# Ledger of designs, part 15: VHH binders against Probable asparagine synthetase [glutamine-hydrolyzing] (asns)

Target 1, 187 residues: Probable asparagine synthetase [glutamine-hydrolyzing] (asns), of Dictyostelium discoideum (Social amoeba) (q54mb4r2to188)
Amino acid sequence: CGILAILNSLEEASKLRKKALSLSSRLRHRGPDWNGIYQSSDSILTHERLAIVGLENGAQPLLNEDETIALTVNGEIYNHEKLREDLVATGKHTFKTHSDCEPILHLYEDKGDDFVHMLDGDFAFVVYNKKANSFLAARDPIGVVPLYIGWHKDGSIWFSSEMKAIKDDCYKFQPFPPGHYFSSKTK
Below, E stands for the ipSAE of ESMFold2; O stands for the ipSAE of OpenDDE; V2 stands for 0.75 times the mean of E and O plus 0.25 times the DockQ between their complexes.

## First folded at step 8 (VHH; framework vhh_enristomig)

Design d4 (at its last look DockQ between E and O 0.86; V2 from the best seeds 0.00; counts 0 for: grease 27.8 > 24.2, SAP .84 > .668)
Fold by ESMFold2, look of step 8:
Structure d4 (fold): chain B 187 residues (1-187), chain A 118 residues (1-118)
Amino acid sequence: as target 1 above (187 residues)
Amino acid sequence: EVQLLESGGGEVQPGGSLRLSCAASGFTVSSSYISWYRQAPGKQREWVSTIYSTGRTYYAESVKGRFTISRDNAKNTLYLQMSSLRAEDTAVYYCARGPYYLEGFDYWGQGTLVTVKP
């Protein structure tokens, strides 16, 4: 299972899509593959999983009600029931899936960058708001789930589960350190 | 304002024990994951242990079986119980909530020094 996200690219949209699909294919798990794509004019999020796993937890990227927020995530959120209950109690959110990661979508809607500390789990994710053109990437404090960050010369920021999806395109890249976040609001 | 204040450091002999405290303010310790880190002179800061909001705990291999993280919700305080201490455990210990901005300035406070005698 793998994620690739390319955010705020200057590349033409159809070329960006073709590039992202090609690079995301480097992340496929062995055997039958399943993938999902969410794209705006300048950003794209992808997810690669075995098809049977994806059916049980809903297709990724996960989307909010009006599809303005997209989440690509690897990991498990062990306290998802409590988070979901609290989010439903606000009266502001309708959940589409049973995915333990879906609460991340609505936490981003409600709290912006200030929710990652609430997550009990192992994770690496990118959440993107198309309407605000904002994003947040984060990795669990232990570093169970891998994540890499890269910078492209066109100014776009890249995130991937593995270096091989970003190393040939980004002029700078590094492991995303555990317990850290990167936000469009801080760049 | 979120703040965490470490205390309880000191000198101990090899094989000794020590309990570190981390007093939290500006948030409820049971609402967040919180971690202990340590940094020896001239070394990178390393992760030691995490307690999640649900109480689930994790440890670095170097301390597993010797250190225990816990919390007291009434005092809004975390603890690191350290046993069977070794010279390589000598470091300044920090407690921290996170997450931290990837390329930003990280405020870790002063920490609490643990020195294990040769």
Scores: ipSAE 0.614, ipTM 0.834, lowest interface PAE 1.4, mean pLDDT 87
Fold by OpenDDE, look of step 8:
Structure d4 (fold): chain B 187 residues (1-187), chain A 118 residues (1-118)
Amino acid sequence: as target 1 above (187 residues)
Amino acid sequence: EVQLLESGGGEVQPGGSLRLSCAASGFTVSSSYISWYRQAPGKQREWVSTIYSTGRTYYAESVKGRFTISRDNAKNTLYLQMSSLRAEDTAVYYCARGPYYLEGFDYWGQGTLVTVKP
């Protein structure tokens, strides 16, 4: 699986979409692949996976109930059942999928940036709130799942599971260190 | 406010044992993943171990089989039991609740010094 997120871009939406799709395609592997995309006015999230893999987890990016929050994630959340139970118990959330990662969406809704520490898993993800025009990226503390961050000249922030998807467009890029997060709110 | 205070460091002989403590406040250790790091003189800080909210644990390869991370929920305290200590384990040891902000907004304690020497 591969993820790409371009946040707060000044590029025209159609051009941004084409660019994101092109770059995301670099993340494809052998076999029939599926591409998912979520786009707002200035941000785009993509997810690449093998078409036959993870069907039970739902298509990515994962969306919340009103589709104002999108999540693209690689990895697995091991304590997803407990998280789901707690979230459901609030009465505030309706889960759409059986994805172990869906709780991330709803946790973000409820807690903003301060929930990643609650996760047990191997993960790298970007969650984007269209309504608030905010985002959060995080990588697991061990660094099992790779993530890279890039800075674009237009001020946009890029995230990808592979450096090849961001290195050509970003003037600065680096591995996203394990156990870290990046938030637009603290930027 | 998240606060962490390390203790238990000291000087020990090679092959010896030492138990570090990390007193946490401002959050519940059992509801978060929390980690030990260490920084040796002249070296970069390195990850040592993590215990997740679930109790699942991870260790750096260099300390596997020798170090044990644990917590006391009642005391809201993290521990690092170190055994078979080596000279290369000499470092200041830090505990921290993740995740950490990429741009350097880290909540690190003062650390506790562990010196392994004859």
Scores: ipSAE 0.807, ipTM 0.906, lowest interface PAE 0.5, mean pLDDT 93
ESMFold2 (binder alone), look of step 8: mean pLDDT 81; pTM 0.817

Design d5 (from c3 with E103D G104S; at its last look DockQ between E and O 0.75; V2 from the best seeds 0.71)
Fold by OpenDDE, look of step 8:
Formats: sequence, C-alpha cells, structure tokens
Structure d5 (fold): chain B 187 residues (1-187), chain A 119 residues (1-119)
Amino acid sequence: as target 1 above (187 residues)
Amino acid sequence: EVQLLESGGGEVQPGGSLRLSCAASGFTVSSSYISWYRQAPGKQREWVSTIYSTGRTYYAESVKGRFTISRDNAKNTLYLQMSSLRAEDTAVYYCARGPYYLDSETDYWGQGTLVTVKP
C-alpha cells in the first residue's frame, strides 16, 4: 500500500488532481491495483493498494459520516476493537467500515491532535479535515511503517509512504521520524 | 500538563542490574504508549523501548533480552529494568510520552537519569 497527501496547495484543483494521481501511481506495485482519492479545494489524499488486498477494510481514503474528514493510512491498529467500542459507546459515531483504522477518523473528530498516543499499532497516516482545513500526520513510535514529509515552494506540505512520490516536487524532504506527529495547527 | 520525572540512575559494574523509574503526571500511563530513550556522550538520542496502552512492548535490538519495560498503573509510573549492563549502555536515560511534534517544539520527556556502566 502507498499513501500520498498534498496539503494546502496553491495549485489549481484539476492540475493538483492530475499531479497527485500521477505521483500516486508511482506507489503502485506489481499486480492489479486500486486507487482511491479524496480532494478538497487545496488538499488531496490518495491511497494505492493491491486490488485483492484489504478489501475487508474498505476503500481508502476512509471518510467520516459527513465526508468532511478523510484518512489515508498504511498499517494496522491492533487495539482497534477497544477503540471502536469506546467510540461507539459515545453515541456520536457511526462506523462505515470494518477497517481497523477507522477509529483514527473518529478519534480525530473527538480529540483533535491528541489521540495518537492511544493507538497500538504499526501505522503511518494523514488525516485531513476539510471543514477546518486542518490536518494531522503521524507515524508509529517504532517506525515500522515508513513515512516521508516534503515541503513545496507554494507552502504546501506533502506526505508519502515513499520518497519517490515527493522528491521531485518538494524543495525539501526527509523521512518522517518514528513516534512523531505533524499538525497544521502548529506548523 | 504532561510531566515526567526519571530516577534510579547511578554507577554500576558491567554485568550489573539497575531499575529506572519514570513518574508520570498529567496523563495516564496505561492509556498511552510511553517510551524510554537514551543519549550517550557525543551520540544522538536513541530509542530504547516502548510499552503501548495494551501492554505490548518493543525493544531496540541492542537491549533485547536484557531490558524490560513495565508500568505500575496504580502509581502511574514507568519502569525500565536493566540487566547484564554493558559499557555501551552508559547514557542519560529519558522517558517520554509520544508522539512528539516534528520540529521538537513539544517534547514530553523529563530531565533524564544518568546510568554509568564501568569497572
């Protein structure tokens, strides 16, 4: 699986979409693949996976109830059942998939940036809130799942599971360190 | 406010044992993943171990089989039991609640506790 997120781009929407799809395709591997995309006026999230893999987890990006929050994630959340149970118990959330990663969406809704420490898993993800035009990226504390961050000349922030999806367009890029998060609220 | 206070460091002989403690406040250790790090003189800080909210644990390869991370929920305290200590384990040890902000503006660690392994 591969993820790409371009956040707060000044590029025209159609051009941004074309660019994101082109770059995301670099993340495809051998075999039949599936591509998912979520786009707002200035931000886009993509997810690449093998077509036969992860069907039970639902298509990515994962979306919240009103589709104003999108999540693209690689990895697995091991305590997803407990998280789901707690989230459901609030009465505020309706889960749409059986994805182990869907709790991330709803935790973000409830807690903003301060929930990643609650996760047990191997993960790298970007969650984007269209309504607030905010985002959060995080990588697991061990660094099992790779993530890279890039800075574009237009001020946009890029995230990808592989460097090759961002290195050509970003003037600066680096591995996203394990156990870290990046938030638009404090960037 | 998240606060962490490490203790238990000291000087020990090679092959010896030492138990570090990390008293946490401002959050519940059992509901978070929390980690030990260490920084040797002249070296970069390195990850040592993590315990997740579920109790699942991870260790750096260099300490596997020798170090044990644990917690006391009632005391809201993290521990690092170190055994078979080596000279290369000499470092200031930090506990930290993740995640950390990328630019390090927000880091949740204490002042650290010094462990010195020497004859």
Scores: ipSAE 0.846, ipTM 0.923, lowest interface PAE 0.5, mean pLDDT 93
Fold by ESMFold2, look of step 8:
Structure d5 (fold): chain B 187 residues (1-187), chain A 119 residues (1-119)
Amino acid sequence: as target 1 above (187 residues)
Amino acid sequence: EVQLLESGGGEVQPGGSLRLSCAASGFTVSSSYISWYRQAPGKQREWVSTIYSTGRTYYAESVKGRFTISRDNAKNTLYLQMSSLRAEDTAVYYCARGPYYLDSETDYWGQGTLVTVKP
């Protein structure tokens, strides 16, 4: 299973989509796949999984109520029940799926960049707000789930589960260090 | 303002024990995951241990069985109990809530507490 995200590209949207789908296919492994895509004018998030493995968790990218926020994620959030209870109690959020990762969407809505420390789990994710044109990528403090970050000449920032999806296009790329985050905002 | 202050470092003989403390302010230690890291001279910082908000604990293989992370919620303080210390455990130890910016070479890490295990 794999994620690919290309954020804030200057590439024309249809070309960006074709490129992202081609690169995302490198993350497939075997058997029938289930893939999802979320796109804005300058950004795209994808998720690849074996169709059999992921059906019980809902389709990714996961979306908030008005589909302005999208999440592509690998991993497990062990304290998801408490996070969900607290988020529902605010009266601001309605959950669509049973995914243990869905709380990340609403935490991003409520807290911006200041929530990753609340997550008990193994994870790598990119969450994107189309309306604000903001994003956040993060990796668990142990580094159980792989993630890579890359920089493209057009100024876009790329994230992927595996280096092979970004190494041919990004002029610079590296493993995303465990226990770190990258944000579209400087502060 | 979120702040984590390390203390309890010192000099010990091989096989000795030491307890590090991490006093937290600006947040409740049980609401976040919190980690210990260490950096030996000339080496990159490395992860040592994490305690999650639920109390689950994880350790690097190099310290498993010798180090114990814990917390005292009433004092809003974390601890790293180190036992069977070895020369390779010599490092400056940091506690951190994280997550960190990708560029971890900034002043963000603070002072830490030095542990020296005599060769």
Scores: ipSAE 0.543, ipTM 0.795, lowest interface PAE 1.7, mean pLDDT 87
ESMFold2 (binder alone), look of step 8: mean pLDDT 80; pTM 0.812

Design d6 (from c3 with T54R; at its last look DockQ between E and O 0.74; V2 from the best seeds 0.68)
Fold by OpenDDE, look of step 8:
Structure d6 (fold): chain B 187 residues (1-187), chain A 119 residues (1-119)
Amino acid sequence: as target 1 above (187 residues)
Amino acid sequence: EVQLLESGGGEVQPGGSLRLSCAASGFTVSSSYISWYRQAPGKQREWVSTIYSRGRTYYAESVKGRFTISRDNAKNTLYLQMSSLRAEDTAVYYCARGPYYLEGETDYWGQGTLVTVKP
């Protein structure tokens, strides 16, 4: 699986989409693949996976109830059952999938940036709130799942599971360090 | 308010053992991943070990087999059992909940506890 997120781009939407799709395709591997995309006015999230893998987890990006929050994620959340139970118990959330990663969406809704510590898993993800035009990226504390961050000249922030999706367009890029988060709210 | 307080540091001989404690408040250690870090004199802070909510543990290669991370849920306390201590283990040891902001700032660190391994 591969993820790409371009956040707060100044590029025209259609051009941004074309660019994102092109770059995301670099993340494809052998076999029939599936591509998912979520786009707002200035941000885009993509997810690449093998078509035959992870069908039970639902199509990515994962979306919340009103589709104002999108999540692209690689990895597994091992305590997802407990998280789901707690989230459901609030009465505020309706889960759409059986994805172990869906709780990330709803946790972000409820807690903003301060929930990643609650996760038990191997993960790298970007969650984007269209309404607030905010985002959060995080990588597990060990760094089991790869993630890279890039900075674009237009001020946009890029995240990808592989460097090759961001290195050509970003003037600065690096591995996203394990156990870290990046939030638009702390910029 | 999240607070972490390390203790248990001291001077020990090479090959010796020491147990560090990290008393946590403001959050439940068993519902979060929490980590030990250390910073040696003149060196950058480095990751030592992490324990996840479900009890899964990881260790830096340099301490693997010698250090053991654990927690007491009832006490809301994190521990680091260190054995076979070496001179290179000398450092201030910190516990932290994480995650940390990419720009290098962390939300929650303790004051640290000094471990000195010397003859």
Scores: ipSAE 0.704, ipTM 0.857, lowest interface PAE 0.6, mean pLDDT 93
Fold by ESMFold2, look of step 8:
Structure d6 (fold): chain B 187 residues (1-187), chain A 119 residues (1-119)
Amino acid sequence: as target 1 above (187 residues)
Amino acid sequence: EVQLLESGGGEVQPGGSLRLSCAASGFTVSSSYISWYRQAPGKQREWVSTIYSRGRTYYAESVKGRFTISRDNAKNTLYLQMSSLRAEDTAVYYCARGPYYLEGETDYWGQGTLVTVKP
């Protein structure tokens, strides 16, 4: 299971898509698997999943009700039932899957950048709001789930489960430190 | 609005014990994951332990079996019970509600509380 996200690229959209699909294929460790994609004019999120592992967790990227918010995520959210109960109680959200990670979508809708501290889990994710053109990436405080961040010369910010998806394109890249987040809203 | 204040540091002999406290205000300690970090002079800060909102705990390998993170929800306070202290445990210890912003101008850790283990 692998994620790749390229945010706010100046590359032409069809070229961006072809590049992202090629790079995402490097994250496959076994034979043919599921590949999910979500794209806007300047951003793309992908997810590679082992066919056996992911059936009950729903197809990724996960989407909110009007498909303006997309989430690509690896990991587990242990307190997902409590988070879901609280979100349902607001009356503002309709859940589409049984994925333990789906609450992240609606927490981003409700709280912007101020929700990651509420997550009990092993995780690495990127959540993107196409309408607001905003995104947030975060990694669990222990660092069990791998994540890398990269910077491209066109100004785009790249995230990937493995360095091999970003090392040839980004002029700077590093492991995403555990217990941190990166937000498009905080410059 | 959110405040975390560390206390309980001091000097101890090798093999000794200390209990650090982290008094929280502006949020409920059971609503967030909270971590202890430490930083020795001239070194990068390192993760020590995390307690999740539901109470599950995790530890760095270097402290497993010697340190225990806990909390008292009625007092809105976290603790780090440190036992079998060693010279390499000397550091300023910080209590932090994550996550920290990557690419921030500088991370702010507050005062922390100094633990010194005598040679």
Scores: ipSAE 0.607, ipTM 0.828, lowest interface PAE 1.6, mean pLDDT 87
ESMFold2 (binder alone), look of step 8: mean pLDDT 80; pTM 0.814

## First folded at step 9 (VHH; framework vhh_enristomig)

Design u1 (from c3 with E103Y G104D E105S; at its last look DockQ between E and O 0.91; V2 from the best seeds 0.00; counts 0 for: pae E 2.1 > 2, grease 24.7 > 24.2, SAP .757 > .668)
Fold by OpenDDE, look of step 9:
Structure u1 (fold): chain B 187 residues (1-187), chain A 119 residues (1-119)
Amino acid sequence: as target 1 above (187 residues)
Amino acid sequence: EVQLLESGGGEVQPGGSLRLSCAASGFTVSSSYISWYRQAPGKQREWVSTIYSTGRTYYAESVKGRFTISRDNAKNTLYLQMSSLRAEDTAVYYCARGPYYLYDSTDYWGQGTLVTVKP
């Protein structure tokens, strides 16, 4: 699987979409793949997966109930059952999938930036709030799942599971360090 | 406010054992993944171990089999049991609650505790 996120771009939406799709396609590997995309006025999230991955695991990007929040994630959340149970118990959330990653979405709704420490898993993700025009990226504490961050000249911030999707467009890019997060609220 | 206070450091001989403690406040250690780091003189900080909210643990290859991370939920305290200590284990040891902001210098670190392994 591969993820690409372009946040707060000044590029025209149609051009941005075309660009994102092109770059995301670089994240495809062998065999027939599926691409998912979520786009707002200035931000876009993509997810590349192998076609053999069942839809029961939830097509990405994962969306909240009103589709104002989108999540693209690589990895696995090992404590997803407990997280789901707790979230369901609040009565505030309706789960749409059986994805182990969907709890990330709803935790973000409830807790904002302060929930990643609750996760047990191998993960790299970007969650985007269209309504607030905010985002959060995080990588697991061990760094099992790769993530890269890039900076574009128009001020947009890019995230990708592979450097090749970022390096050609960003003037600065680097590996996203394990155990860290980046939030638009703190930049 | 998240606060962490390391203790238990000292001088030990090679092959010796030492247990470090990290007293946490402002958050519940059992609900977070929390880690040990160390920094040797003239070297960069390196990751040592992490315990997740679930109790699952990870270790750096250099300490695997010798160090054990654990926690006491009632005391809200993190521990690092070190055994078979080596000279290269000499460092200031820090505990920290993840995740850490990418550009925040104010990570939730304590002051650290010095471990010196020498004959």
Scores: ipSAE 0.800, ipTM 0.903, lowest interface PAE 0.5, mean pLDDT 93
Fold by ESMFold2, look of step 9:
Structure u1 (fold): chain B 187 residues (1-187), chain A 119 residues (1-119)
Amino acid sequence: as target 1 above (187 residues)
Amino acid sequence: EVQLLESGGGEVQPGGSLRLSCAASGFTVSSSYISWYRQAPGKQREWVSTIYSTGRTYYAESVKGRFTISRDNAKNTLYLQMSSLRAEDTAVYYCARGPYYLYDSTDYWGQGTLVTVKP
């Protein structure tokens, strides 16, 4: 599985979509693939997966109830049952899938940037709130799941599972270090 | 505010043992993942071990079988039990909650404690 996110681009939305789909296709492995996409006026999140695996984890990007928050993620959240139980107990959230990663959506909604330390898992993700125009990217503390960050000349921030999706467009890019996060609000 | 205070460092003979402590305040150690790191002179900081909120533990290959991470929830304290120490283990050891902001050095790291393994 592979993820790509391009956040806060100045590119026209139709052109941004074509670019992102082209770049996301570089993340495919051999065999039948499925591609998921979520787009706002200036941001886009994609997910590539082997078609058979995708049904078990729910279609990605994962969406909250009103589809204002989208998550693209590679990995597993081992303590998802406890996280889900606690979130349901608040009475504020309705889960739509069985995905172990779905709690990330509601944690972002409730806690902003202050929840990644609660996640037991192997992960790399980008979560985006279209209404607030905010985002958060994070990678697990051990670095099991790969992630890269890049900067485009138009000011957009790019995230990808593999460097090949961002190296031709970003003037600067690097591996996203394990145990770190990047936030639209703290930069 | 979140604070982490390392202690227990010192000099030790090769093959010896040492236990490092990390006293935490401002958060509950069992509510998050917490890691040990080390930095030898002239080298980059290196991940050593992580304990997850569930108690699951992970170790860098260089320390597997020799180091044990643990915690005491009642004391809100993290430990690193080190055994079979070698010269290569000489470093300043840090504990940290994470995750760290990519561009900020103010992440929840301790002050560090020096471990010196005699030649």
Scores: ipSAE 0.520, ipTM 0.791, lowest interface PAE 2.1, mean pLDDT 87
ESMFold2 (binder alone), look of step 9: mean pLDDT 81; pTM 0.821

Design u2 (from c3 with E103F G104D E105S T106G; at its last look DockQ between E and O 0.85; V2 from the best seeds 0.00; counts 0 for: SAP .808 > .668)
Fold by ESMFold2, look of step 9:
Structure u2 (fold): chain B 187 residues (1-187), chain A 119 residues (1-119)
Amino acid sequence: as target 1 above (187 residues)
Amino acid sequence: EVQLLESGGGEVQPGGSLRLSCAASGFTVSSSYISWYRQAPGKQREWVSTIYSTGRTYYAESVKGRFTISRDNAKNTLYLQMSSLRAEDTAVYYCARGPYYLFDSGDYWGQGTLVTVKP
């Protein structure tokens, strides 16, 4: 499974899409893969996975009800059943899939940047709200799931499961440390 | 206001034991994952152990089998029971509710509690 996210780029949308699809293809490792894409005027999220793994979990990026919030994620959320139960009890959310990661969408919607501490799992993700023009990236406290962060000269922030998707375009990049987050809202 | 306060550090002989405490206020310890970290003088802070909201626990390889993380929900307190202590365990120990901002300056962390294992 492979994540690529490019947030708040000054690149023209059609050119950004072609670049992201090309770079995302570098994250394929074996066998037939599935790929998905979500794009706004200045941001794009992709996901690569083996077509035979996790098919019943729904296509990624995962989307909320009005498709304003998108999630690309690798990992497992072990307490997903309780998180889902609590979110449904609010009366504010409708789940579209059985994915154990889908609760992250609605937690971001409800709690902004203050929900990652609630997760029991191995994970790396980027969640993006197109309407608010906000995003959050996070990695589990153990660091089982890989993630990298990069900076492009146009001011965009890049996230990827592997360095090879960002190393040729970003002037600076590093491993995303376990137990950390990056938020578009943080000063 | 979310606050965690470490205590229980001290001097100990090699092979000895200590129990560190982390008293929480402003949140319930069972609602979050909470981690212990440690930092020896002049070294980078390193992860020691995590307890998840569900009670599931993980340990760094260097402490596995010697340290036990636990919590007491009635006291809203997290513990790190340390045994078979070694010189390399000498450090200031911190407890914290993650996640942390990627570029924090170190002001995010409390004062910690010093553990000294005599040479």
Scores: ipSAE 0.637, ipTM 0.836, lowest interface PAE 1.3, mean pLDDT 88
Fold by OpenDDE, look of step 9:
Structure u2 (fold): chain B 187 residues (1-187), chain A 119 residues (1-119)
Amino acid sequence: as target 1 above (187 residues)
Amino acid sequence: EVQLLESGGGEVQPGGSLRLSCAASGFTVSSSYISWYRQAPGKQREWVSTIYSTGRTYYAESVKGRFTISRDNAKNTLYLQMSSLRAEDTAVYYCARGPYYLFDSGDYWGQGTLVTVKP
């Protein structure tokens, strides 16, 4: 699986989409794979997966109830059952999938940036709030799942599971260190 | 406000044991993943161990089999039991609650506690 996120781009939407799809395709490692995309006026999230993998877990990006929040994630959340249980108990959320990663989405809704510490798993993800035009990226504390961050000249921030999807367009890029987060609210 | 206070450091001989403590406040240790780091003189900070909210643990290869991370939920305290200590374990040890901001990871760190392993 591969993820690509371009946040707060000044590029025209159609051009941005074309670019994102092109770059995301670089994250495909085998044959014809499935591509998911979520796009707002200035941001886009993509997810590449093997066609045979995880249909039962829902297509990514994962979306909240009103589709104002999108999540693209690589990895597994091991305590997803407990998280789901707690979230359901609030009465505030309707789960759409059986994905172990969907709790991330709803935790973000409830807690904003302050929930990643609750997770037990191997993960790298970007969650984007279209309504607030905000985003959060995080990588697991051990760094099992790779993530890279890039900066574009137009001010947009890029995230990808592989550097090759970022390095050609970003003037600066680096590995996203394990156990860290980046938020548009703190930059 | 998240606060962490490390203690238990000291001088020990090679092969010795030491138990570090990290008293936490402002959050519940059992609901978070929390980690130990260490920094030796003239070296970069390195990750030592993490315990997740579920109790699952990870260790750096250099300390695996010798160090044990644990917590006391009632005391809201993190521990690092160190055994078979080596000279290369000499460092200031820090506990921290993740995740850390990409450009400022110091907001959830304590002052550290010095561990010196020498004959």
Scores: ipSAE 0.823, ipTM 0.913, lowest interface PAE 0.5, mean pLDDT 93
ESMFold2 (binder alone), look of step 9: mean pLDDT 81; pTM 0.817

